# Ledger of designs, part 54: miniprotein binders against b1l550

Target 1, 279 residues: b1l550
Amino acid sequence: MRLPEELLERARDIHSEAPSHRIKLDRVGSFGLKVPVEFKGFLLLAEADVWVSLPEGRRGVDLSRQVEAIYELSNPPKDPFSLCREAAISLLEKLNYADSSGVSIRFDAPLQDGESLKYYGVEISSIASDEIINKIRVEILGMTACPCTAELIRAYKSSEIAATHTQRSLGILEVSTKAEHPDPDKLASIIERAMSSPLRTYTKRPDEGGLVIRSLSNARLAEDVVREMIHLFLEEFGHLPEDTHILAAVRSMESVHMHDIYAERSFSLDEIRKEISSH

## First folded at step 6 (miniprotein)

Design O3
Fold by ESMFold2-Fast, scan of step 6:
Structure O3 (fold): chain B 279 residues (1-279), chain A 111 residues (1-111)
Amino acid sequence: as target 1 above (279 residues)
Amino acid sequence: SYTEKVEEVLERARKIMEEALELIERAIEEKDELEAYRAVLLFTEALWKVSEAISQADDLETKEEAVEVLIEIARQLAEIARKLSELGFTDLAIEAVKAALRAVEIAEQAN
């Protein structure tokens, strides 16, 4: 039921009113919006959050203007990086009482895997104020093999072939930068190369055996994987601004424990270069 | 269902490339940016088919044939980008260059 327009004229403008308490809010917006995006030739359905800061003197935000900002830019479907940046800027233009805005877009990215596809998680954000900060988080599953158990079994059997337990491990790279978003496929590649082996969507039994043997011949601790991810990241993305912030992490779903093992390192490019140069 | 033979995939790539060449020649003559865009998309489709053929190839001779097709796609796209730039279709010229670079990247990884 559509209400008469004369009711809108008589209704109070709640959003423009003074709040009960003069408290600034950091993020107020529309969360869980469904938007189509075009990613590397694929049309994907993504989930988006849009938000602005709210000053202490204003009761609420104009939610309809937030939805307008992202939907105007999502038809026709656009790449998620441009959509994030342009929507964040548009939010500040449409909502002049805000001193900052942000957009986050999440989707599962397809990645070629032989004759099939596999998928990895991507979250892209842009935060606009006096400058634009771009953030990207990539998560992809790989395999790790335990070097400690491998060494124990080698000592026990005096065998040339290492035997050990393998497990699924989740690799995480998160980058926050004033430059353009890094290519998520390159971030996913860094994570996979740091693992004992990548995982696949589909394998035949002979190929499955090869994957396991690869993992066993390249046994790595979660700590080893994080250090290798950082090394590979610096080789590929060392050109980013010095104040670029990175999180590298691995969560290993240990097959011999009821709990996971987790390793991480957060750093700026400036910090890590000073650390490496001092050693 | 069934899987396509690699030779059939390469033949389809060549046919798409021929269609793209006819389309781009007409688009340049008519100065039709939308038609030129469709031609660049067809070159990208051909690129994907050749990449698929490389991943399916079980012999070096077939991989070498596929790499030759990638080099030809890159060469054509580079020439197209120049012509599109001269017409003022700058964004599309950039897309053509990106596609040409992608073809070179795939060819390098195959070798």
Scores: ipSAE 0.000, ipTM 0.079, lowest interface PAE 24.6, mean pLDDT 81

Design O4
Fold by ESMFold2-Fast, scan of step 6:
Structure O4 (fold): chain B 279 residues (1-279), chain A 111 residues (1-111)
Amino acid sequence: as target 1 above (279 residues)
Amino acid sequence: SYTEKVLEVLIRAFKIMLEALELIYRAIEEKDETEARRAVELFTEALRKVSEAISQADDLETKELAVLVLIYIALQLAEIARKLSELGFTDLAREAEKAAEEAREIARQAN
């Protein structure tokens, strides 16, 4: 920060004053900060939001301390999970008027795809109060195909007809837990395995035909994909605390409609286990 | 569970529609307007039977299956209309596009 010390001290004094209205604010902070992170051997430029709760009797938050804490902890670049968790804890320790703190870090994660790379979306958060809650959201594109239409197409063995009944779908897994953040590569893998086929970054005509045929051979409704994502999630991450909350969703981009098809389920591990065990 | 009688009628009608689509693609390749017209007419008749059967379906699973097949059929007819138009079969292309829109409307009403 290149602000004169006199201006920084004046800003701190103003922020400690009584507000115009005695109203608590849930999140006050610096949003859209650019921070370097190290993710699985890659140096990435991530986007971070940093916040704290503001009590009813305090006019403002010391934003300069928030920015300094993040940059101090990001040099040298470290993994975004450690950065997220350590920064949230540090903010709550440094800004003792706050009841809670939070950090969110967003980046596009590289994933090896043959000789090229493809990218999927990752957003991680850590929210600190009496406990620490870690949240991760993974979004990745794949392909889906209708099982009913696939069955009818197989009866006629028409490749031209088959080629037009696949659609792009966005798979989403979001996890909130008191344990450490789940591995986003494993979440991305769950989403891709639940779909009819994954998308590739550089696809040539022969590979495109194969992708369509593969999708039709593994045809799944959006509802099937969500259920399969939940099943695969429980196999991989069923060891997480029972109060872990999960959102599984698919958004299918249907070209024949002006709108998309969407399916989702939110649940806690405790809730879903009782549901599937009920016979 | 699916209504067995309605499901049988739907599958049979869709089979006729898919056979008609195969015939029209062949007629397009051969540039045979007469055969393309006969195939489009056969398809339109089958679509009306599907529409009637779907309107009588009470089972949500059967309606969902019908909607997905109708969406697929609408996509095929729209592409066929484009190819027919490129060949100069403009009246037939218009008829195919009308059938595609009818399929979309039936799918919309079913859900």
Scores: ipSAE 0.000, ipTM 0.168, lowest interface PAE 16.8, mean pLDDT 77

Design O5
Fold by ESMFold2-Fast, scan of step 6:
Structure O5 (fold): chain B 279 residues (1-279), chain A 111 residues (1-111)
Amino acid sequence: as target 1 above (279 residues)
Amino acid sequence: SYTEKVEEVLYRALKIMWEALELILRAIEEKDETEARRAVELFTEALRKVSEAISQADDLETKERAVEVLILIAIQLAFIARKLSELGFTDLAREAEKAAEEAREIARQAN
């Protein structure tokens, strides 16, 4: 049984009532929504979170209006970047008590790998208030190889091939900017180029030998990979506004230890340019 | 499990080799024969796994990768043998040298 419309209209509006404690909440919303998106010609099922700020005098958020905001814009499926930005704006228009809104959309992005596809992780956000801030996070697996032992062996004139181990590493680039979202394929490319070698879906030998040999010939510490990612990022995206914030990180997941190795650097474009120019 | 994939065996061998290399560098610094012995044992385990991978490989590409890993193990064991000899761990150095020779022979026969 559902209540008639007349009874629902006459019921007290719980969400507009005063709360038990007059405390502002930063993010209140619907998390884990399934939304279709069209990315680079692919129809994908993404997960979305939508939220708004809640003022100290209001008990709750109208969750149904949040779901309406994103679903109205997702039919037909569209580009996840436009969906993210437009839904964040729509949330503020629909929920006028909110000072800010946000939308995050997560999906696995296809990437061409020979005759097959591999996937990398993408999370896109837009946060709307007096301005819009766009955020994108790209995560992709690659391979790294330790140069410390390779250099020790080379110093003893025992090999023309760098003798060391390989491990899978997760490369991470996160960008927050007032400009449009950077192209995730370009971010993924930066990460893969900074690694010792990319991770392939096939075990078929690439040019210049197998993945292991390529990794061993291009040995890099996690710290080296982070620095190279920053260098490559500045070459590709140095034109973004100077208050753009970047996080570059690497997590090495295959070690003989029971823990991961992690290296990161966060910076603004203004900060990193001043740092580089002082060297 | 019924049978490990050859590629998985190679990655496990590399991980064991990395652990062995980290341990031997510490053992050399600390002049610890017990830790050095443990490291040589790990190198021998890695060698055994790579040898198994070579014998089980149906794909020439995988076999070639395994041979390259075997050569890397041989180079590392030869380096270790020299360092162990310098520290006076003569018996352990001979074990490492013998393992290096075995690795080279297996690589030659896998032609």
Scores: ipSAE 0.000, ipTM 0.103, lowest interface PAE 22.9, mean pLDDT 77

Design RB1
Fold by ESMFold2-Fast, scan of step 7:
Formats: structure tokens, C-alpha cells, sequence
Structure RB1 (fold): chain B 279 residues (1-279), chain A 116 residues (1-116)
């Protein structure tokens, strides 16, 4: 049922009224929007969240203006990094009562894997205020093999082949910077190189045994993977501003346990350089 | 198959040795940081035995001694090899007295000795 148009003329502007409690809210917005993006030659359907800060004297935000801001910029589809930054800026222009705005965009990024494609997770955001802070989180699955169990089985059986459990491990790199978003393909590459071996979606002629043998020959703890990711990150992205913040993490889905193993390190570039140089 | 532990501050030599021993079917542990290597070696030896240990003399005599002492205490049958770019007979004699099997200046000869 449609309501008569004249009821809108008589309705109070609820969102511009004073709230019941004078409390500032940090993020108020439209979450779970579907937005087309162009990423490295692919047209993808991404999921977006848009928000603004709400001052203590205002009851609500104009949600229709938030949706307009991102959809106007998404036609034709553009790269998700430019969309993220431009939409965050547009939100502040359209909603002048807000002190800050933000946009997050999530999608699965395709990566060539033999004759097929594999995918890694990407979440980017831009938070606009007096400055713009750009964040990117990349998650990709790899394989790890346990060095502890390999050694135990070798000692126990005097086996000619060291056996151990292998498992899927999720590698995570998150970067927050005043510079432009780092290239997610390079972040994904760092994560995969730190693992015992990469995973594959499918290959026409994969030797699955070869993948397992590779992981066994490069057995690594979750702790080893995190340290290697940090080392490789510094080689590739050490040029970023010193106040750039990084999270490196691994979640190992242990095949011999009912639970996962998790290892993590958060740091700024300034912090980690001082730590490494203090030997 | 066999497990090998390699400690070197020279990344090029470390990666070269890692590739060769992986092709020979070894389970390979590599470290560039001596302090991290000591912690990891102790953990590894508590879980089982290491067949061979390769130490680059560039890590310094102090860390080389600590590695040798830990290996000889927990896994006395392990073969310990030293790699050096600076041949020093007095240093080599001290290392052999601590339990080093042989000291090499040529990585190819070290690889051949470990494979045996």
C-alpha cells in the first residue's frame, strides 16, 4: 500500500530532531549493499558498507543520501579503490553534519591458477575526516605442515619418509595507511610465499602428491609463517609512511585437533624497524 | 626422511642449501636470526631428533657454541657441520673439540658430506 503524498508534507522531520539522549554515535549507515566493481579486468559483485558519524544533537542520519553517494559513483563500474575513496569523500559533502565518513568494500579477487582460477578475500576501506585513512585486508588459504609431528614420527618409526599432518591455514595481512591502498595481489603473494605451499582450486594436470611433498619439505609453524610474512612485507612495502599499521596473522585449521591454532602480530613500520635494528 | 637444521646470516647461501636438501628429501629448517634459531632448535629437539646441523661461522662463535652444546646434550648422534668463508685453524680446532664433524669453506663439499 502507498500512502498519500500529502502525508509526507505533514510528517515531522524525525532525523533532524534532538535525540532522547545526547550521545554521539561513531558509525551509522547502510550495511550490506551490493555494488558492481571493475577489478583487474573482471566485473565483480562486491558488498559495501557506508557510514557517517552522528553528532549528539541529531536523532538520525539521511540513509537515502548514503545509498545515492555510492550508487552514483558505481555506474559505470570502476575500480573498488577509487570507488571507496570517492564515496567516503562524497558522504561528507552530502551529509554536512558528520565529522567523519567511511566506506568498506568486500569481494573475492580472482587469481590465475593453471587452467583455472582461485580466489582470495579482499576488504578495503577509506575513512574520511580531516584526512583519509586507507585500509586493506587480504585473506588467502595456504597449506602448512607440522614440523613437530614430522620429527616425532621420524624418531618413532625410523621411517624413510617423514610423515606429518597437513592442514589449511588462513593467512591474513591488514594494512592501514595515509598512502593509497597497497596492491592486493602483492599482499596475497606475500602470504602464499610464507606458507608451506599454496592451495589450488583445480589444475588439469596437478600432481597432488607433489603439492603434499612440497609442504612436507617446507614444514612451518603458524609462528614461522607470521614472521616470514612480516619479513616479506618489509621487503615489498617498507617504503610506506612510518605510521602505517600492519596486522599479520595466521589461523591454522589443525587436522589433528578440534580447535585452530592462531598467531598474530600488530605493529607500525616505525615500531618494527626499531625492534629489528636492536640486535 | 632426514631432518636438517641450517643457521646462516647469508640469505643466498641459506636458500641455496635449503633448495638442495629439499630436493634430496630432507625436512629442512632454516634461520637467519641466531636467537630465534636457538629457541626453535631447543623446541625441535624436545620433540625428537635432528640428523644434521649446519652452522655458518658468520653467526659468531658465541651462538655457534650454544647451538653445538644444545645439540650434543639432547641429540649426540647428530652430525654438526660448520661453513666459513674465513679459514682459521685455531677456530676450527676449537669447534671440532666441541663436537663439530667437519668445517667447510666450499658449500658443494658440505652438501656432499651431509648427504652421506
Amino acid sequence: as target 1 above (279 residues)
Amino acid sequence: SKTIFILSTDERTLRELEEVFKKEGFIVFTYTDPEKALEELKRLLERGNVDAVVIDASVGEEFAKKVIEIVKKYNPDAKIYLLTTNPDPEFEKRMRELGVEEVFTDPEKLIEAVKK
Scores: ipSAE 0.000, ipTM 0.064, lowest interface PAE 28.2, mean pLDDT 80
ESMFold2 (binder alone), alone request of step 6: mean pLDDT 84; pTM 0.854

Design RB10
Fold by ESMFold2-Fast, scan of step 7:
Structure RB10 (fold): chain B 279 residues (1-279), chain A 116 residues (1-116)
Amino acid sequence: as target 1 above (279 residues)
Amino acid sequence: SKTIFILSTDERTLRELEEVFKKEGFIVYTYTDPERLLELLKRILERGNVDAVVIDASVGEEFAKKVIEIVKKYNPDAKIYLLTTNPDPEFEKRMRELGVEEVFTDPEKLIEAVKK
């Protein structure tokens, strides 16, 4: 049963009323929406958040208009980067009282891995106002091997093969830019190349042995991985605007400890170039 | 960084221009729905400025005229460039009279003009 639509004419317009306190809110919206997206030939289920700013003189936001904005653009399923940017713009068009809007979309991105697929995490956002700021965060697991323990065992056994503990490490690259979103596959590739070895969804014993040997031969501290990620990022994406902001981080799930090791660096392109050129 | 809006119904041309300007560090706006890009353009121009607008003639003369009028009204310093594969001297004359900086038939020459 539906209530008669005539009741809408008699009801107060609560959203347009003055609030109890004249305070601007930065983000008001619909969070945790499920939306289909098309990514590099795959149809994926993504999770989206949509929001707008709310001025100090308005009590509420038209939440149904927010859902309408993203769902109109998601049928048929669309590239998530275009969906993110277009939905942010559509929110400002539909909600004229807002000074800014934003959309965030999260999904697991497939990556070809031999005869199978592996997945890495992607979160993108677009915040629209006088300009659009695009943000992307890529997270992918890899393998690291401890060089300290490797050196101790090498000294002990005088072995040509380094033995040490290995662990899963989570590599993170986050980019905030006025340019378009960077290609997440390239960001994932940078992270994997900085690690001691990539991880696989499936390996047979000979291939697994090869990954372990590669990791042991390329032992790296979390600090080494972060520095290498930054170096590789600058080679691939150094053309982005100078005010582009990057976070590079690694969380190593240390197999010999009850705790994790974490290393990170945040920087702008202008800042990091000046730092590197000072040597 | 410089901000550029690109309007085209030809996806290949749109993506080629987008890629070039992204590599040059420009902020590039392009939409599968030109009307939505127009609304964003209006909002940005009301609050700040845009450096360049590139219009592919494939969007049609009437829509191009609408875009040019809005840009010239709110941000007269913006450079408007037109790209066409079908040279027409009378069309070019009309576009320049509306405020188009230059009409190009060669995308490479357009890219060089915008970069400046």
Scores: ipSAE 0.000, ipTM 0.148, lowest interface PAE 21.1, mean pLDDT 82
ESMFold2 (binder alone), alone request of step 6: mean pLDDT 79; pTM 0.805

Design RB11
Fold by ESMFold2-Fast, scan of step 7:
Structure RB11 (fold): chain B 279 residues (1-279), chain A 116 residues (1-116)
Amino acid sequence: as target 1 above (279 residues)
Amino acid sequence: SKTIFILSTDERTLRELEEVFKKRGYVVFTYTDPEKFLEELKRLLERGNVDAVVIDASVGEEFAKKVIEIVKKYNPDAKIYLLTTNPDPEFEKRMRELGVEEVFTDPEKLIEAVKK
């Protein structure tokens, strides 16, 4: 049974009431919303989280207003970066009791791979207050080849191309900045170029053989990949504000072990420049 | 970082300006619709998030005045630039008197002026 609309006039406004405890909450919102987005010519189904800060004197947030904010801006579908920024701003305007708002959007991004497509993970966010902070995280699989085993095999049996184990490795770049979101395709490209070789959705035998030989001749430790990712990032995105924060990481799914190898470095642009300059 | 709002009826110009300012570390908002531009601009000005505004002079003097008034009300330090295909010294003088930083006929020169 549908309740009469007249009950809305007699019901308490729970959201506006004082809470049982006067404690501020950092993020209160609607999580796991399905939202269509337009990304580089593709219509994708993304997942979005929207939130606002809640002051100590207010019991709850207007969740329907949060959904309205992102829904209005996502129809027709638009690029996820504009949607993210515009929705975060809209949330603060619709919910004036909030000190900050945020929007996060996650999707698998298509990337042209010869005659086919491959996919990499993207998560973007915009957090609005007296300023806007934009964050992006890109994850893409690549291939690494072990230089230690390669050297041992070369020493044991002399050959021009050393045999070694190869494995899939997950590369991660995360950027937090007051500037616009970096282009995720460029971040994915940085990760792939830092690896022993990129992975392909489809290869023919001659191309597959070439990819394997390439990875074997370009053997890299997880530590090597992280350092190369940072170097390539600075070449492409060194123009970003000095307080931009970056996380570069690699998780290598070691084919000869029951466990993974992990390497990471987090830094701000001003921090890393000073470190590199000091030798 | 610095935020820039751009209004132009020419999508090619918007695309070019967006690309350049993003590469220079700006948070860029682009619009072809004057009404939506003004609505969104007012919202961000109230938050203090706007450093520069670029308006296509083809939207008309009355609309440009409205934008200038709103920008100067909320952030007098924000820089306002006009882009026009029709150089008019009298119009340019009136706009500068209202608080426009400069009027450009060449997008490249506008990019140079906002770059730093």
Scores: ipSAE 0.000, ipTM 0.094, lowest interface PAE 25.3, mean pLDDT 81
ESMFold2 (binder alone), alone request of step 6: mean pLDDT 82; pTM 0.833

Design RB13
Fold by ESMFold2-Fast, scan of step 7:
Structure RB13 (fold): chain B 279 residues (1-279), chain A 116 residues (1-116)
Amino acid sequence: as target 1 above (279 residues)
Amino acid sequence: SKTIFILSTDERTLRELEEVFKKEGFKVITYTDPEEFLEELKKVLERGNVDAVVIDASVGEEFAKKVIEIVKKYNPDAKIYLLTTNPDPEFEKRMRELGVEEVFTDPEKLIEAVKK
């Protein structure tokens, strides 16, 4: 049931009151909003978080204005990058007491895989203040094969057969930049090319055999995959501003262990170029 | 027409070889899986002759020996070729001693050899 609108005139404005303690909060907002987005010809249901900073002298934020900001920009559905950036700017305009605003949008991105379709994880954000920082994180599964076990089996059998254990590995690339968001399909491609082989949504036995043989012929440590991802990233995205920050990581779900193996490197473009040029 | 069986772990190389040999009038049979390759090769050898067999060396020496033995048993005139991205002179010598015609690192040179 709707309450009489006359009650609004008598109610205290709780959000504009002084708080119990004068402490600034970094992120206050509406989390887990469902928003439609248009991504490369697909209409997808994404999940969004919207937030603003809250100054030490104000008790709360106008949550209805946060929801208004993103929904006004999501009808008709638009690309998630423009939605993310425009909503972050709109939040600062609508909530003038905030020093900063942010929007994060998560979805599973479709990727053409022969005659079928596979999906990878995308999370983007835009954080607005006196400048705008755009962040994107791409996660995609691939296959890795252990080169150490391959060598042991070759030595034992006096054979050149690259027999070894294979496992699913999660590749991760995260980019934070003052430029526009990098294309997630290109980030996903970098991750897959760095792996022993990509994974497929659907395979028949001959294709499955080929996938396994490909991974065995291209056996790589998690450390090898991270280094290759960085190399390929620099070739594709070396044009980004020098203060761009990147995280490259691999989590290998080891088939012969009860635990995973993890390798990562965080760097700025300025930092990594100086490192590489000194060698 | 001449029949050629090709086993390669690289789908791109496999498609390129298939297209070239089809244009040359070969009946081309391709596989990425060693076990399926061997099973189908044996069936075709039993029913008729195979003119050439191309194997990616990454399948290993033991498997290559098995293929060579079967091919030479049922069709001793068939020519067997290996394609590799990792040259290994000792492996290549052993393969030639078993009856491999030649080991190639360049697909173009392999194509010219088979065409003959």
Scores: ipSAE 0.000, ipTM 0.069, lowest interface PAE 27.7, mean pLDDT 79
ESMFold2 (binder alone), alone request of step 6: mean pLDDT 83; pTM 0.831

Design RB15
Fold by ESMFold2-Fast, scan of step 7:
Structure RB15 (fold): chain B 279 residues (1-279), chain A 117 residues (1-117)
Amino acid sequence: as target 1 above (279 residues)
Amino acid sequence: SKTIFILSTDERTLRELEEVFKKEGKRIVFTYTDPEKLLEELKRLLERGNVDAVVIDASVGEEFAKKVIEIVKKYNPDAKIYLLTTNPDPEFEKRMRELGVEEVFTDPEKLIEAVKK
C-alpha cells in the first residue's frame, strides 16, 4: 500500500531535526545486509554492515540512502574489496553531514584443497574520513603438535619415534593499512605455513598419515606459530606502508586440556623492523 | 570539505602527502599505490562521486598518467589535476599540461598550497 503523495507536504523531516540530547554518534547504519559478491571466480553470499558518523546537532541518518548506495554498487556482483572501498566512499559523498563512513563485509573464502575446496574466514572493512583505512582479518584452522610432550615421550621410550598430542589451532592475521587490502589467500597461506601442518577438507588414510607425520616432525608451541607468522608476513608484505598495523594470533584448542591456549602480538611495521634489527 | 584522490607508486611520497592533508583537514577518500588496478577502480569511483582534485606522482610513469588524466577528464571534467615530479623534464611537463594537467610541481609544499586553493 502506498500513501498519498500529499502527505509528504505535511510530514516533518525527522532526521534533520535537533536531537533530544546534543551527543555525537560514531556509527549509525544498516547492519547484517546480505550481498552477493564475486570472489576469484565464485559467486558468494556475503554479509555487510554500512555506517556513517552522526553529528551532535542532527537527530537521525537516512538509512534508505545507505542501503541504496551498497545495493547500486553490488549489482552486478563484484569483488568484495572494490565493493567495500567504493561503498564507503559513496556513503561519505551521499551523506554530506557525516565526518566518516564505513563498510564491513564478511564471507567464507574458498581455497583449493587437492580435488576439493576448503574455506577460511574473511572480514574486510574500509573506513573513509580525511583518509581511507582498509582492514582485513583472515582466520584459518591448522594443526599443531606439542613439542614438550614429544620430548618427554622420546626420553621415556628411548626411541626415535616422535609421539605427542595434536590439536586444531585457529590462526588469525589482521592488517590495517592505508594501502589496498592484502590478498587474503596469501594471508591464509602464511598462517598455514606457520602451523605444524595444514588441515584438509577430505583425506584418505595415506594422506591423513602424512599430515600427522608432518605435524609430529614440525611440533610447535602457540608462541612459535605466532613468531613464524610474523616472520612470514614480513617476507610477503614488508612492502606495505610502515604505519601499517598487524595483529598475529593463534588459539590452540588443546586436546589434553579443558581450555584453550592463546598467543598474540600486535605491532606496526615500523615498530617490528626496529625491534628485529636491534637484536 | 574537498575530496582529493592521490595516486603514487612511491610509498614514502604517498605517506608524506597523506600526513600533510590530514593536518590541513582535507578529505582524502582514496589512496592507491598499485597502478595496474587503478584504472578500473578510478573509473568506477569517478562515475559514482565527485572528486575536487587528483594528484598524480610521476612515479606511475607517463603512459599510465596519460590514461588516468583521460579517465578523469571524461568522467569528472571539473576536477583539477596536479602532477608531482622530483625529476624536472620540460618536454614531459609540456605534454602533461597539454593533456589537461592544471600545474606541475617539484615541491610537495607548493602542491599542497595549490590544492588548498
Scores: ipSAE 0.000, ipTM 0.192, lowest interface PAE 19.7, mean pLDDT 80
ESMFold2 (binder alone), alone request of step 6: mean pLDDT 75; pTM 0.755

Design RB16
Fold by ESMFold2-Fast, scan of step 7:
Structure RB16 (fold): chain B 279 residues (1-279), chain A 118 residues (1-118)
Amino acid sequence: as target 1 above (279 residues)
Amino acid sequence: SKTIFILSTDERTLRELEEVFKKEGFVVFTYTFTSPEKFLEELKRLLERGNVDAVVIDASVGEEFAKKVIEIVKKYNPDAKIYLLTTNPDPEFEKRMRELGVEEVFTDPEKLIEAVKK
């Protein structure tokens, strides 16, 4: 049963009314939307959040126009970077009372791993106002090996290759910039190169042995991994605007503990460049 | 250019087919899964909002699961051409797949590529 259209004509326009309290809201929108995206040849089902700012004099947001904006742009599926940016701009055009808009898209990205695939986490955002700020967060698992235990065992065994415990570690790089989103595959590569070794989806015994030996020969503290990630990031992305903000972090899931070890550093390109040059 | 969706549990097969179809001028979409039931639910929502010209299903996903995928594709994208690739030729299996709406079942990737291009 469809309600009579006469009721719609006589109904109050709730969204355009004055609110009970004249308070601006920073983000009002539709969260947890399922949207298709095309990423490097893969058709993926992503999760999206869309929002706009709401001025103090307006009671509500036209939520149906938010959903319409992203779904119109997602058919046919397109790359998540273009979708994110175009949807944020479209939201401001469709909702003229808003001072800013934003779109966030999350998905698991496939990465070629020999004859197999592995996956890493990606979250992309675009926030539009008088300017556009693009944010990307990449998370990927790798392996770390403890240098402290390695040194103790080396002293005990007098071996060039120290035995030690290994564990999975989650590497995190987050970038906020006025430039285009950095390539997530390059960010994932930086994280993996900073680790003791990358993880594999599938290995045969000789390859698995080689991975373990690589990890043992390249033992690193979580603190070492974060510093190396920053160094590698500057080599690859030092050309970004000086006010680009980066978060580099590692969460090591210690195999000998019930708790994790965590290390992080947040910085702007201007800040870190001056810090490095001062030493 | 035509769009093609490729489904397989074998990443080597996905990579090989993606590379060949991209070279032939197709826009290629691939998807793998770890939860069959959740994947079917997500596929249904994806096809409701998108459109594909061709779907390639690798028999590695299993006959029962392939049947469910075919049913969803036919319901939401009835104009899409569905092709199946298998390494184990079986006339009865081919007959069952064609009855479900598969255009053709191939054992040779080269012949499958030729058929999709037409």
Scores: ipSAE 0.000, ipTM 0.087, lowest interface PAE 25.0, mean pLDDT 79
ESMFold2 (binder alone), alone request of step 6: mean pLDDT 79; pTM 0.806

